# Ledger of designs, part 52: VHH binders against F-box/kelch-repeat protein At2g24250

Target 1, 374 residues: F-box/kelch-repeat protein At2g24250, of Arabidopsis thaliana (Mouse-ear cress) (q9zuh0)
Amino acid sequence: MAMKKKISTSSIMPDWSQLPEELLHIISTHLEDHYFDAVHARSVCRSWRSTFPFPSSLLRQSYSLPAFPLESKDLCCTLEKVPLFLFRVLTPPDAADASSEYFLGGLGQDKSNDHVELPSPLQCSVKVNVPGTEPILMNMLDCQIIPLGHKYRLMIGCNPEEYSAAFLPLNEQGGGGEFVALLDCTDLFLVLRSTEMRWIRLEKPSTASCKELFTFRGRFYATFFNGDTFVIDPSSLEATPLTPHIDSNFLVPSGNEELFLVKTDFLRCRVSRLDEEAAEWVEVSDLGDRVLFLGGHLGNFYCSAKELPHGCGLTGDSILFTVGSRNVTYPYKYGVHTNKRKAEDNINCWRSSRENRVLFRNRYDPVLSFRVER
Below, E stands for the ipSAE of ESMFold2; O stands for the ipSAE of OpenDDE; V2 stands for 0.75 times the mean of E and O plus 0.25 times the DockQ between their complexes.

## First folded at step 22 (VHH; framework vhh_8fcz_2)

Design i5 (from f3 with A50T; at its last look DockQ between E and O 0.40; V2 from the best seeds 0.00; counts 0 for: pae E 15.7 > 2)
Fold by OpenDDE, look of step 22:
Structure i5 (fold): chain B 374 residues (1-374), chain A 124 residues (1-124)
Amino acid sequence: as target 1 above (374 residues)
Amino acid sequence: QVQLVESGGGLVQPGGSLRLSCAASGFKFDDYKMNWVRQPPGKGLEWVSTISGSGGRTYYADSVEGRFTIIRDNDKKMVYLQMTSLKTEDTAVYYCARVTKYSLWSGKIYFDPEGQGTQVTVSS
């Protein structure tokens, strides 16, 4: 009985760096408009990076705006559209700790014309650029990239100070390029209309500092640290207070589909969605495949769990709330029975799971790094 | 239907005190900031005080700061304005109101006084 030696075919991973340039070119022409495929391709090696252009959709679009009237000097003003991504770094299967690491931030191309032969590890890296921070080199070969949308930032001056801004195109269909930009300054709002192309000072509807300024379905939304929340008409520039008024409110747009209101006392959350037709908030017990990220310096975000790799520790129908002062992230789930809490606890709410499965590793604004523990 | 019913006004001498009450109905009371506004004779509406939905935060106009206290009872759906050290310039019709909108251009705040108001007259 001859013991058939199982020839362990060591699956020699092909060295893709040796792929002929001609084939690389062919591949580049067949890469579907998925900008992520291009990012992965660029991460293989230097030859791949040279062949595959950085996707234009991932580039920061910059718009020159009229000079910003600060004090006595007109400063150069640039509006930047910054795409945001969630990066999941895959840990080697052999890593005892099945925890996934995540990075939240923007991708940028290394424009350094300096043909400096980057060491081999850098050839597989993409610069993650967040405005105002030093670029971080990240290897994208084994990363999952999840789009989170985009944010607008206003860069003012030679040493650019960054301001939070919301940008609203008014006539998307008509090609007219009309837009309104709303800028949060310390004491005032500033508005720029494309028709006027000048900054105009506006009064804030709250005495508190603005927490977040964003757009949803053709309107501006402004939240404040005192719990004030407003919807602002871009034409009339009238602000309507949104209810309910609570000390801790988070608004989370899910693209153009849904706007969520999260009320939290840190122990419990209530989630509502805006019914625009009824002009009311409707409480929800289910977020579907959505994961909401709240409380971060970058603002509030959402992602689809469908885009997350299986076993990553993040599941749909979840809220991750980061408390800035304590650098602690709390996961919330609906109807979770915490064994320790008395039978009288209303199970019809979003509750924090005691087990902090999310650990922030680095809170360098504007890139957030966190680990999800299994 | 939203209803706000003010009461407690009257004639008082300078230095006196009054307590105004507002009964609210027809909306989820605890979800709204509540405001007192007043209309002096021959003048427009002016903001007096605001209280947050939870009652945890209060705001006052400079003219009434330290003299007036706004309180709410969410269980009873009531808002109160305790006025002390009343001055002749405090003479006005007082309204309990919700804010309806803000003009970012002018900074003007629009209130919806749904009630009839209550007359406060401070006169020696």
Scores: ipSAE 0.667, ipTM 0.854, lowest interface PAE 0.4, mean pLDDT 80
Fold by ESMFold2, look of step 22:
Structure i5 (fold): chain B 374 residues (1-374), chain A 124 residues (1-124)
Amino acid sequence: as target 1 above (374 residues)
Amino acid sequence: QVQLVESGGGLVQPGGSLRLSCAASGFKFDDYKMNWVRQPPGKGLEWVSTISGSGGRTYYADSVEGRFTIIRDNDKKMVYLQMTSLKTEDTAVYYCARVTKYSLWSGKIYFDPEGQGTQVTVSS
């Protein structure tokens, strides 16, 4: 990194604004996947701003779609790609009193920004709207920021709709703009192929309501509340069952690398990964640096804890359920022994750690906010 | 390897009863909903009934509702179709199937019957 998240004011520090352009270009090539470090670099001075472009991955993409066939009004239909981030608010590291505040949600350009001249630290700020509270202006330099992927939001007219949606770019590696979108709406699926720009009705392969809809390795996956799970080919639109299990199952893609199945009765979990070559689920005891977030309004996702410091309350190799009516929970970890009454249960499962107490302040759209107490 | 073995078919008079059985092996039976489908003479496959993996939900085609009952036994890995008040229109080869597929090319729902089926003949 050429720049820390927190700008140092030590008198012995170099004047970063005098760095030659050649070195700035070298630094800029190493920031491609560190989106908010690029934003922070732009705040250093005029030279850095001209060298570090605003990351295109932070821009909200919109796709114009044909009129929605289930709407009697002739309203415009768009699909918005909303990037998701986890913000950790930095606090003094008092171990006995240390707690971490987290905000998770979609990032968008705010067209209602004021026109007052702002100092450099405020130019790197994010406005967080939590329902029922005043908006919070968070300085990005006071936050650690972790990308979580994105979600798609259907807009009919100017209003968002609460349809589950999955979006699959075609030939993205070859630079094409083609895509297939799959929507769960009412009693059916709707499919749109960008090559035809027509809505196609797809009957659901299950009689139950669709629970989750996502993509993995170029195919759509649909889970249902009765435990049915199907893989849908984007070209043929054929649906093939994937072995489902009990209603408390969660499927969690980790990019295109792995697909995890989490089976739980909310006392214990078992986790498996899909071995596509063997066509079987292989139980695992280790999630690596992943923290899984399951069941919330943003769906199932993971974050990498590679850059999370020890003691921040969120660590790799753990599962956090964000579903339920209670506002207090604990992360699940493998091999945790909870009490003497449960001593006869084997330790080969995931259980509540009873550490790093999580208190939810908001679990509803547009932001998931919570505090972790160690 | 997946196997589905249908049995229990035969010749019955109109108004009669039969119970079809399907023995499953080679897959995690409890994880799949199961279907009965039939192929009437000279016609394509026709959906008859579906039962959820747990057995808690059952569904029937309009033509058989009230006359047929689908049942599963997950311990024995069996699916049954209890047929009563049989009509000549029920004459078909009956298959159990675990897989449904959908195709927008033809507008058809496909089933994946993996057994040889069992013949039901209702003669008047």
Scores: ipSAE 0.000, ipTM 0.137, lowest interface PAE 15.7, mean pLDDT 71
ESMFold2 (binder alone), look of step 22: mean pLDDT 82; pTM 0.839

Design i6 (from f3 with S52T; at its last look DockQ between E and O 0.02; V2 from the best seeds 0.00; counts 0 for: pae E 19.6 > 2, placed apart)
Fold by OpenDDE, look of step 22:
Structure i6 (fold): chain B 374 residues (1-374), chain A 124 residues (1-124)
Amino acid sequence: as target 1 above (374 residues)
Amino acid sequence: QVQLVESGGGLVQPGGSLRLSCAASGFKFDDYKMNWVRQPPGKGLEWVSAITGSGGRTYYADSVEGRFTIIRDNDKKMVYLQMTSLKTEDTAVYYCARVTKYSLWSGKIYFDPEGQGTQVTVSS
């Protein structure tokens, strides 16, 4: 009985760096619609990077706006549309620690125009950056990239100061290119309408500092540190307070589909969805496949758990709340029985899990790094 | 129907005190930030004070800071304004208000319902 020596076919991973340019070109033509694939391709090696252009959809779009009135000088003003992504760094299968690392931020092209010979590993890297910060070079080859939407930033001056802004295109169908931009300044709002092309000073609807300014379904939304929340009509520039008014509110747009209101006392959360037809908030106990990220410096975001790899530690129907001052992230789940809590605890709420499974590694804006512990 | 009924106004000497009351009905009271606003004679509406839905935070105009105290009782659906060290410039019709709209252009505050208010007169 001859013991058939199982020839362990050591699956020699092919050296993809040796792929002929002709084949690379063919591949590149087929990846045009998949910008993430292009990013991965660019991360293989220098030859791949040179063949695969950086996806235009990932580029920061810049718009020159009229001069910004600051003090006695008019300063150059540029509106930037910054796409945001969640990056999951895959840990080697042999790594004892099944924890996943995540990076939240923007993705940018390394414009080699600066003849700085980047070391070989950096040639396979993409710049992860947010405007106004030093970029971080990351190799995207073994990363999962999840889109989180985009943010608008206003860059003012030669040494660009960054301001929070919301941009709302008007009449998308008519090609007219009409828009309204709302800028949060320390003491006031500024508005720029495409029809006037000048900055106009506005009164703030709250005495507190603005926490976040964003758009949802053709309207501006403004949240303040005192809990004030407004919907602002872009035409009339009338602000309507949203109810309920609480000390700590978070608004999270899920694209153009849903707007969520999260009320939290840090121990418990209540989540509501805006019913626009009824003009009311409807409490929800289920977020579906959505993971909400709250409290970060970059604002509030969501992602689909379906896009996350199996076993990554993040699951749908979850809220991750980051308390900035303490750099602590709390996961919330609905109806979770915490063994330690007395029978009287209303199970019909979002509760913080005592097990902090999320650790922030980097506190530095604009890229947030966190680890999810299994 | 949403109702806000103000009371407690009157004539008082400078340095005196008054307590205004507002009874709310017809809406979920604890969901709303409640405000006091006033309209001095011949002037526009001026924001005076606000209290969050839970009552956890209070806000005051600079002109009344340290002199006025806003309180709410969610069980009774009441909001109060304790006024102390009253000045002649505090003379106005005072309104309890749910702010419904802000004009970012003018800073104008809209509130509903527009009640009758309560007259506060500070005079020697």
Scores: ipSAE 0.655, ipTM 0.840, lowest interface PAE 0.4, mean pLDDT 80
Fold by ESMFold2, look of step 22:
Parts: structure tokens; sequence; C-alpha cells
Structure i6 (fold): chain B 374 residues (1-374), chain A 124 residues (1-124)
């Protein structure tokens, strides 16, 4: 299949390459926090490209590490920080259906040598690679783009290794370079403190395989496929069990503000937030403006529905499971009534809303591809 | 314990057919994309085919497209590879695998086969 190309129907457009340099500088100051708009501005012409710097938040950041202890000491070792985004493809107003198409994945450089000169509207594009299919070329102007944070990967020599990693910066002002990293290496955890620059072996606190690694409020969290969950202190490396210990749990940090526990059998679920001061999980019926994405190979994420238009098919206060055996699912909402037995118990939980059908095209890492239909 | 057991290999003449089977246990089979990979003599692993957890989409390497068919049965926890029009170049040890390591940048997928594999030999 051919790559998607924007077919331009010509219209009269101003020649933006002729803007005075003073006006370009004013525009540049207003793009500091809108980095994809900065990429688009750089694509207009040479004058705009020289005025608008490439956003540093879209560049991969890497950290040189000591030789990896499970490989030859001759190999270079780096930890790469890969930015993650949710792309919503905008539909024309006269489209035949109201569906919205989404892509979620890590952003990286295109290293192919098949570059061709692109017209100005296509110079600001993202290539989406789904294994087993032809790549899709998307113009960034045809997309709404929502940042989802980062995923870390280990590079050994020139070969990437995708060990699960959690990264804890120790910066008070955000300008220091000190950090602690925790890596899941199948049989054990490895810990690196940037102040010591040596690998520390840490035996796993569970006999099961590790499922998720993340940080929350200065500590590491590890979940395991048997339902074990631990909090690991970055200084002492002590692992403290975190209740509960049952299967089918998801832990979802929302920044450093909240940590949600989602318990589910995929018919219904219950959500709790961690009250650290009371050492208790408090059941909640409201996620605010959050949309939770649970169960993918990229981990658990959320986005703010304030960044989504009302008619796009995703709404706040909802849960979307990205794992499962079916290509069709629905967002979960609190208090959805059903005719099942014990209907009173079913009102006080989260379940399928049966609205805004989600059709998965691909659930493989590195790209989650789906369409939302109303 | 995760177990993937490959079977159905053997000696086949060029142009012949074989069906490989993979029995899975010890994990939530429906939740995982399944792959066939192969290791030709004296070479590294090559990706052959993939099928989504739901079975709704299949993918093939260029070298086998049109000749091989991947199928899964989630009720029986099985994945199959139907091979036709076999060539000498298809001689390899075949493994079924989950994706256990991958690159977010390039979409390249790295596999750790978990079974012993099944030998396919195509010779006259």
Amino acid sequence: as target 1 above (374 residues)
Amino acid sequence: QVQLVESGGGLVQPGGSLRLSCAASGFKFDDYKMNWVRQPPGKGLEWVSAITGSGGRTYYADSVEGRFTIIRDNDKKMVYLQMTSLKTEDTAVYYCARVTKYSLWSGKIYFDPEGQGTQVTVSS
C-alpha cells in the first residue's frame, strides 16, 4: 500500500517566508510550550527554520552508562529516553462518518535513506511503522498531538535492548544530572546510581515475572504477573509489599498527584486512590478529566480530556483497556446500569458504557492503532 | 511456567507442504501476539509471520508471503504455520515466540524463543 499523502486543493495563501524578522521573533516566543507548532514553523522556509529552534522535548536524551554486567565489557552502554505521544487524526468536516483515528507510540528519528523532497505541507510529517504493513505518512497539521511522557530503553553497543526501566531524577531545580535507574533483566533487577556509576544487583522480591516498573513520589513501583506489587526505596533498595496481591490489577500514576489502583475481571472494575498518610486505598467513583489507557506493552497512561474535543469519541472520567483478545471494546464509566444479577452491586462500579465503540487496528508495540466510532 | 512447544517439522522435498504447531501454556495466551521465527543453518533468527491476539490480522515476511499461512486457536491455545511451496531456503529450525523485547524507535522486534523449536529440512 502507498503512504498517505495530503492531496492539496490549491488556495491563495500568503507567502510566510516574507515576514519581517522582528515579527518572527515575537512568534517564536509564543511557541516555547507548543513544540509541534515549532516544528511546523521550522518547515515554512529557511528563514523560519533558522529562527525557531528544534524543540528539545522531541529529541532523544541518552545517558552513558558503565559496561552492562550481563554482556561483554567491550560494549558501550547507554540509556535512551524515548518520548511518547498520542496522535489523533483530524477528520474533515464533511467526512462520511464521525470516527476518530488514533496512534499511540514512541517518537524517533527516521534513519532511512529514501528521503525525497516534500512539498511544504508534507515536510512536517510523521511516519508510522506498523510491523507487517506499509508505513503511513501523516501530516502533523492533520493531527492533534498529546504528550504521554517517556519510555526508557537500554542500548548495548549499537543494538537496542528493550529492558523495562524506571528512571528517577534527583534534580531539585531540574538542572542537575543525578539519577537512579532500575532495570528489569528477566532474572534480576539492576540498579544504577549516577553518583556511583556501577551496576548493583537486586534480587527480585517475587518469583513471578515483572509486569510494570514506574516511579511515583520518589520511589520505584514494581508489579508482577502473579499479582505481587512492591514499593522499592531508591536509597536502601528495600522492597515493601503493596496491597493487594491479586491478579488483574493495574497501577496508574497520574503525575506525582495520585496513584490509582484498578482492579478488574474485565466485566467490571473498581478504582481506588492511594492515601499515603492513612496507608489506605480509598475507592473512588470519579477520575476527573482523566482518560486511562490500561494494559498495553507501552505501559499504563492517562491523558486529560481537556485536550480532547467533545466530539472525538473519548471523554474524561473513563477507562479504556488496550489489552484483551477482541478488536472491539468500549470505554468504562462509573455507574452504568445493567440487567445482570445483583444490579445494585453493579451500579457501584466501573463497566462498559457501550458507547463510542473502539476498534483496534493494531495492538503491537511500538504502535497502538485504533479508531473510535460513535 | 511459560511453555511454548513446537512440533510438525520434518524432511520435505522442494515444492512440498508442512504444517507446524505450537502449544502454549503458562500465560494469558489471548493477550499476546504470536510469531513464527526461524534460524537457518549458520545464521541468526529471521522473523517469519505474526498474528494478533484476536486473530484478526496476520503479517508475513516478504520471503514467505503467499506461501505460508499463520492461524491461531485461542480456545486450544495453539498457533499454526501452514507452509506450502517449500524451497531449500526455508530449511531452518522454526520457533513460535511472543514479543519479549522490541525497539520503540524503528518498530524492530527482538525475540527470545522459549521452546526447543522444530526442524524443517527441504532437500531432494
Scores: ipSAE 0.000, ipTM 0.117, lowest interface PAE 19.6, mean pLDDT 71
ESMFold2 (binder alone), look of step 22: mean pLDDT 82; pTM 0.827

Design i7 (from f3 with K28R; at its last look DockQ between E and O 0.02; V2 from the best seeds 0.00; counts 0 for: pae E 18.9 > 2, placed apart)
Fold by OpenDDE, look of step 22:
Structure i7 (fold): chain B 374 residues (1-374), chain A 124 residues (1-124)
Amino acid sequence: as target 1 above (374 residues)
Amino acid sequence: QVQLVESGGGLVQPGGSLRLSCAASGFRFDDYKMNWVRQPPGKGLEWVSAISGSGGRTYYADSVEGRFTIIRDNDKKMVYLQMTSLKTEDTAVYYCARVTKYSLWSGKIYFDPEGQGTQVTVSS
């Protein structure tokens, strides 16, 4: 009985770095407009990186705006559109700790003409720009990249100070390029209308500091640290208070589809969605495949769990709330029975789940790093 | 229908105290930030005080800070304004109101509904 030696066919991973340039070119032409594929391609090796251009959609678009009136000096003003991504770094299978590491923020191309031959694999990496810190190079080859939308930032001056801004195109269909930009300054709002191309001072609708300024379905939304929340008409620049007024609320746009209101006392959350037709908030017990991220420096955002790797620890129908002062993130699930709490606890709410722990490793705007531990 | 009914106004001497009450009906009371505003004779509306939906946060105009206290009872759907150390300049019709709109251009605040208000007269 001859013991058939199971020839362990060591699946020799093909060295893709040896792919002929001609084939690389062919591949580059067939890469569908999925900017992520290009990022992955660029992460294979230097030859791939040279062949595959950095996707333009991942670049920060810059728009020159009229000079910003600060004090007595007119300063150069640039509006930047910053694409945001969530990407998961795959830990080697052998890493005992089933924890997934995530990075949230913008990705950029290293424009440094300095042909500094970065040692492999760094030369194939995407540069993550963190303001005030040295750029971090990350190899995206084995990373899952999830788009989260974009944010606008206003850069003012030679030593650019960054301001939070919301940008709203008014006539997308007509090619007219009309837009309104709303800027949050310390004491005032500033507005720039494309028709006037000058910054105009506006009064804030709240005495508190603005927490977040964003756009949803053709309107501005402003949240304040005192719980004030407004919808602002871009034409009339009238602000309407949104209800309910609570001490702590969060608005989370899910693209152009849904706007969520999260009310929280840190122990419990209530979630509502805006019914625009009815002009009312409707409480929801299910977010579907959505994961909401709240309380971070990057603002509030959402992610589709479908795009997350299996086993990453994040599941749909979840809220991750980050408490800024403590750098602690709490996961919330609907209807979770906390063993410790008496039978009388209304299970019809979002409660903290102990199943997953989220630890922030680095908090730098605009890049956040966090780990999900099971 | 949204209703706000003010009461508690009257004549008081300088340095005196009054407590205003507002009864709310016709809306989910705890969802709204409630305000007191006043209209002095011959002047426009002036914001006086506000309280968050939960009652956890209160806000005051500089002119009344330290003298006035706003309180709400969500169970009773009531808002109160305790006024102390009243001054002649506090003379006005006082209204309980919800803010409905802000003009970012002018800073003008719009209130709803326009109730009857309650007259507060501070006179020696």
Scores: ipSAE 0.660, ipTM 0.846, lowest interface PAE 0.4, mean pLDDT 80
Fold by ESMFold2, look of step 22:
Structure i7 (fold): chain B 374 residues (1-374), chain A 124 residues (1-124)
Amino acid sequence: as target 1 above (374 residues)
Amino acid sequence: QVQLVESGGGLVQPGGSLRLSCAASGFRFDDYKMNWVRQPPGKGLEWVSAISGSGGRTYYADSVEGRFTIIRDNDKKMVYLQMTSLKTEDTAVYYCARVTKYSLWSGKIYFDPEGQGTQVTVSS
């Protein structure tokens, strides 16, 4: 394999557009599993763009489903897997404020008939569609991009539905396409096993509306606006309650290893982790480097603060509630002292930090848009 | 208590425009998909339009596609229906509806109006 790497000095920047195609192919084989690096490589020039394939993991996957039983029309039914990202807009050094702009949303293909021209043919662009505003087109190099996982949505024909969906792959070893899907419909849950391709109707275990639906360690979790939370086994469809009824609960999986429970009245909150072996919730005072995003239309997620620069306004060990009608909020932190006149203040909880003020411009599909001020 | 108050109806000529409003209270408005349904004279309820809780997705009946626009303002707890190119067939009492029921026997999603509605009359 012939390879020639152009080594640059500190006073000269290499002209990467001059690399021979043979070297580009070698570089491309080392980027196959690093999808944003591949997108950035495609922005170098036409030669790089033609050589580096677009990462398939950034495309919305869809799964064909049997005819939807709640629809009287004979329309195609599909389940779309929407990858979610937190975008931080890189602020020029001369910006007047120390504010950081963020977008949290799904990345997908632009299906509009407008065919908006890209700002540069040698760059990758992202169209940001914030409801109630003019869509904007940004260069991906102008953003820091942090993956947050996926959200699933139901499509009937070409129309998206807001029914919440959870998707459980049955084979993590890399073979097969078998899965179980659980859909939150108005009055019931619908379950589909890919091996049967048949909808199974399941009564909801709560009378409240379902708030969120996700998977953790091979089981479905359903939370409800009245505080009810259930674990649903994908084989038996048995629902087992997890928490007593309270006004607000949030469940946040952190990888495959931890599940956090956040209990709150929005004045204070307490965080616990699930200890499955002991069958108990263990209260914690530390989330490590995690920033939790709770209550938005996109569900509950976290990101690592190690991916965030110093001074950006989002710091680890914090909770950002994105639910509610108020456009201004603050991240919650553990042990924040308040009420200086009252020495009896209980600091063994999570409270508004009153720093790094968050101003929401939009909290709705397709994007959560907010600004963090120092 | 949950309340939905419709307004903005009236008499309009064919081809005219009208904007309906629905003021919501007594529930977490942002968490619910909102619908407009209508009842033409002597007929049952007919679904017109829907908007997601976030406002990011809109849906329309074939009979109104391209003529009606549904909008929501979650800060003010309002949903609107902007109607243009009105036809005599659009004459109805219009309701906004939060609650949808599914009937397993009919396979139909049923809408449950909670307000008094607002009359729209299109006539020359």
Scores: ipSAE 0.000, ipTM 0.129, lowest interface PAE 18.9, mean pLDDT 70
ESMFold2 (binder alone), look of step 22: mean pLDDT 81; pTM 0.821

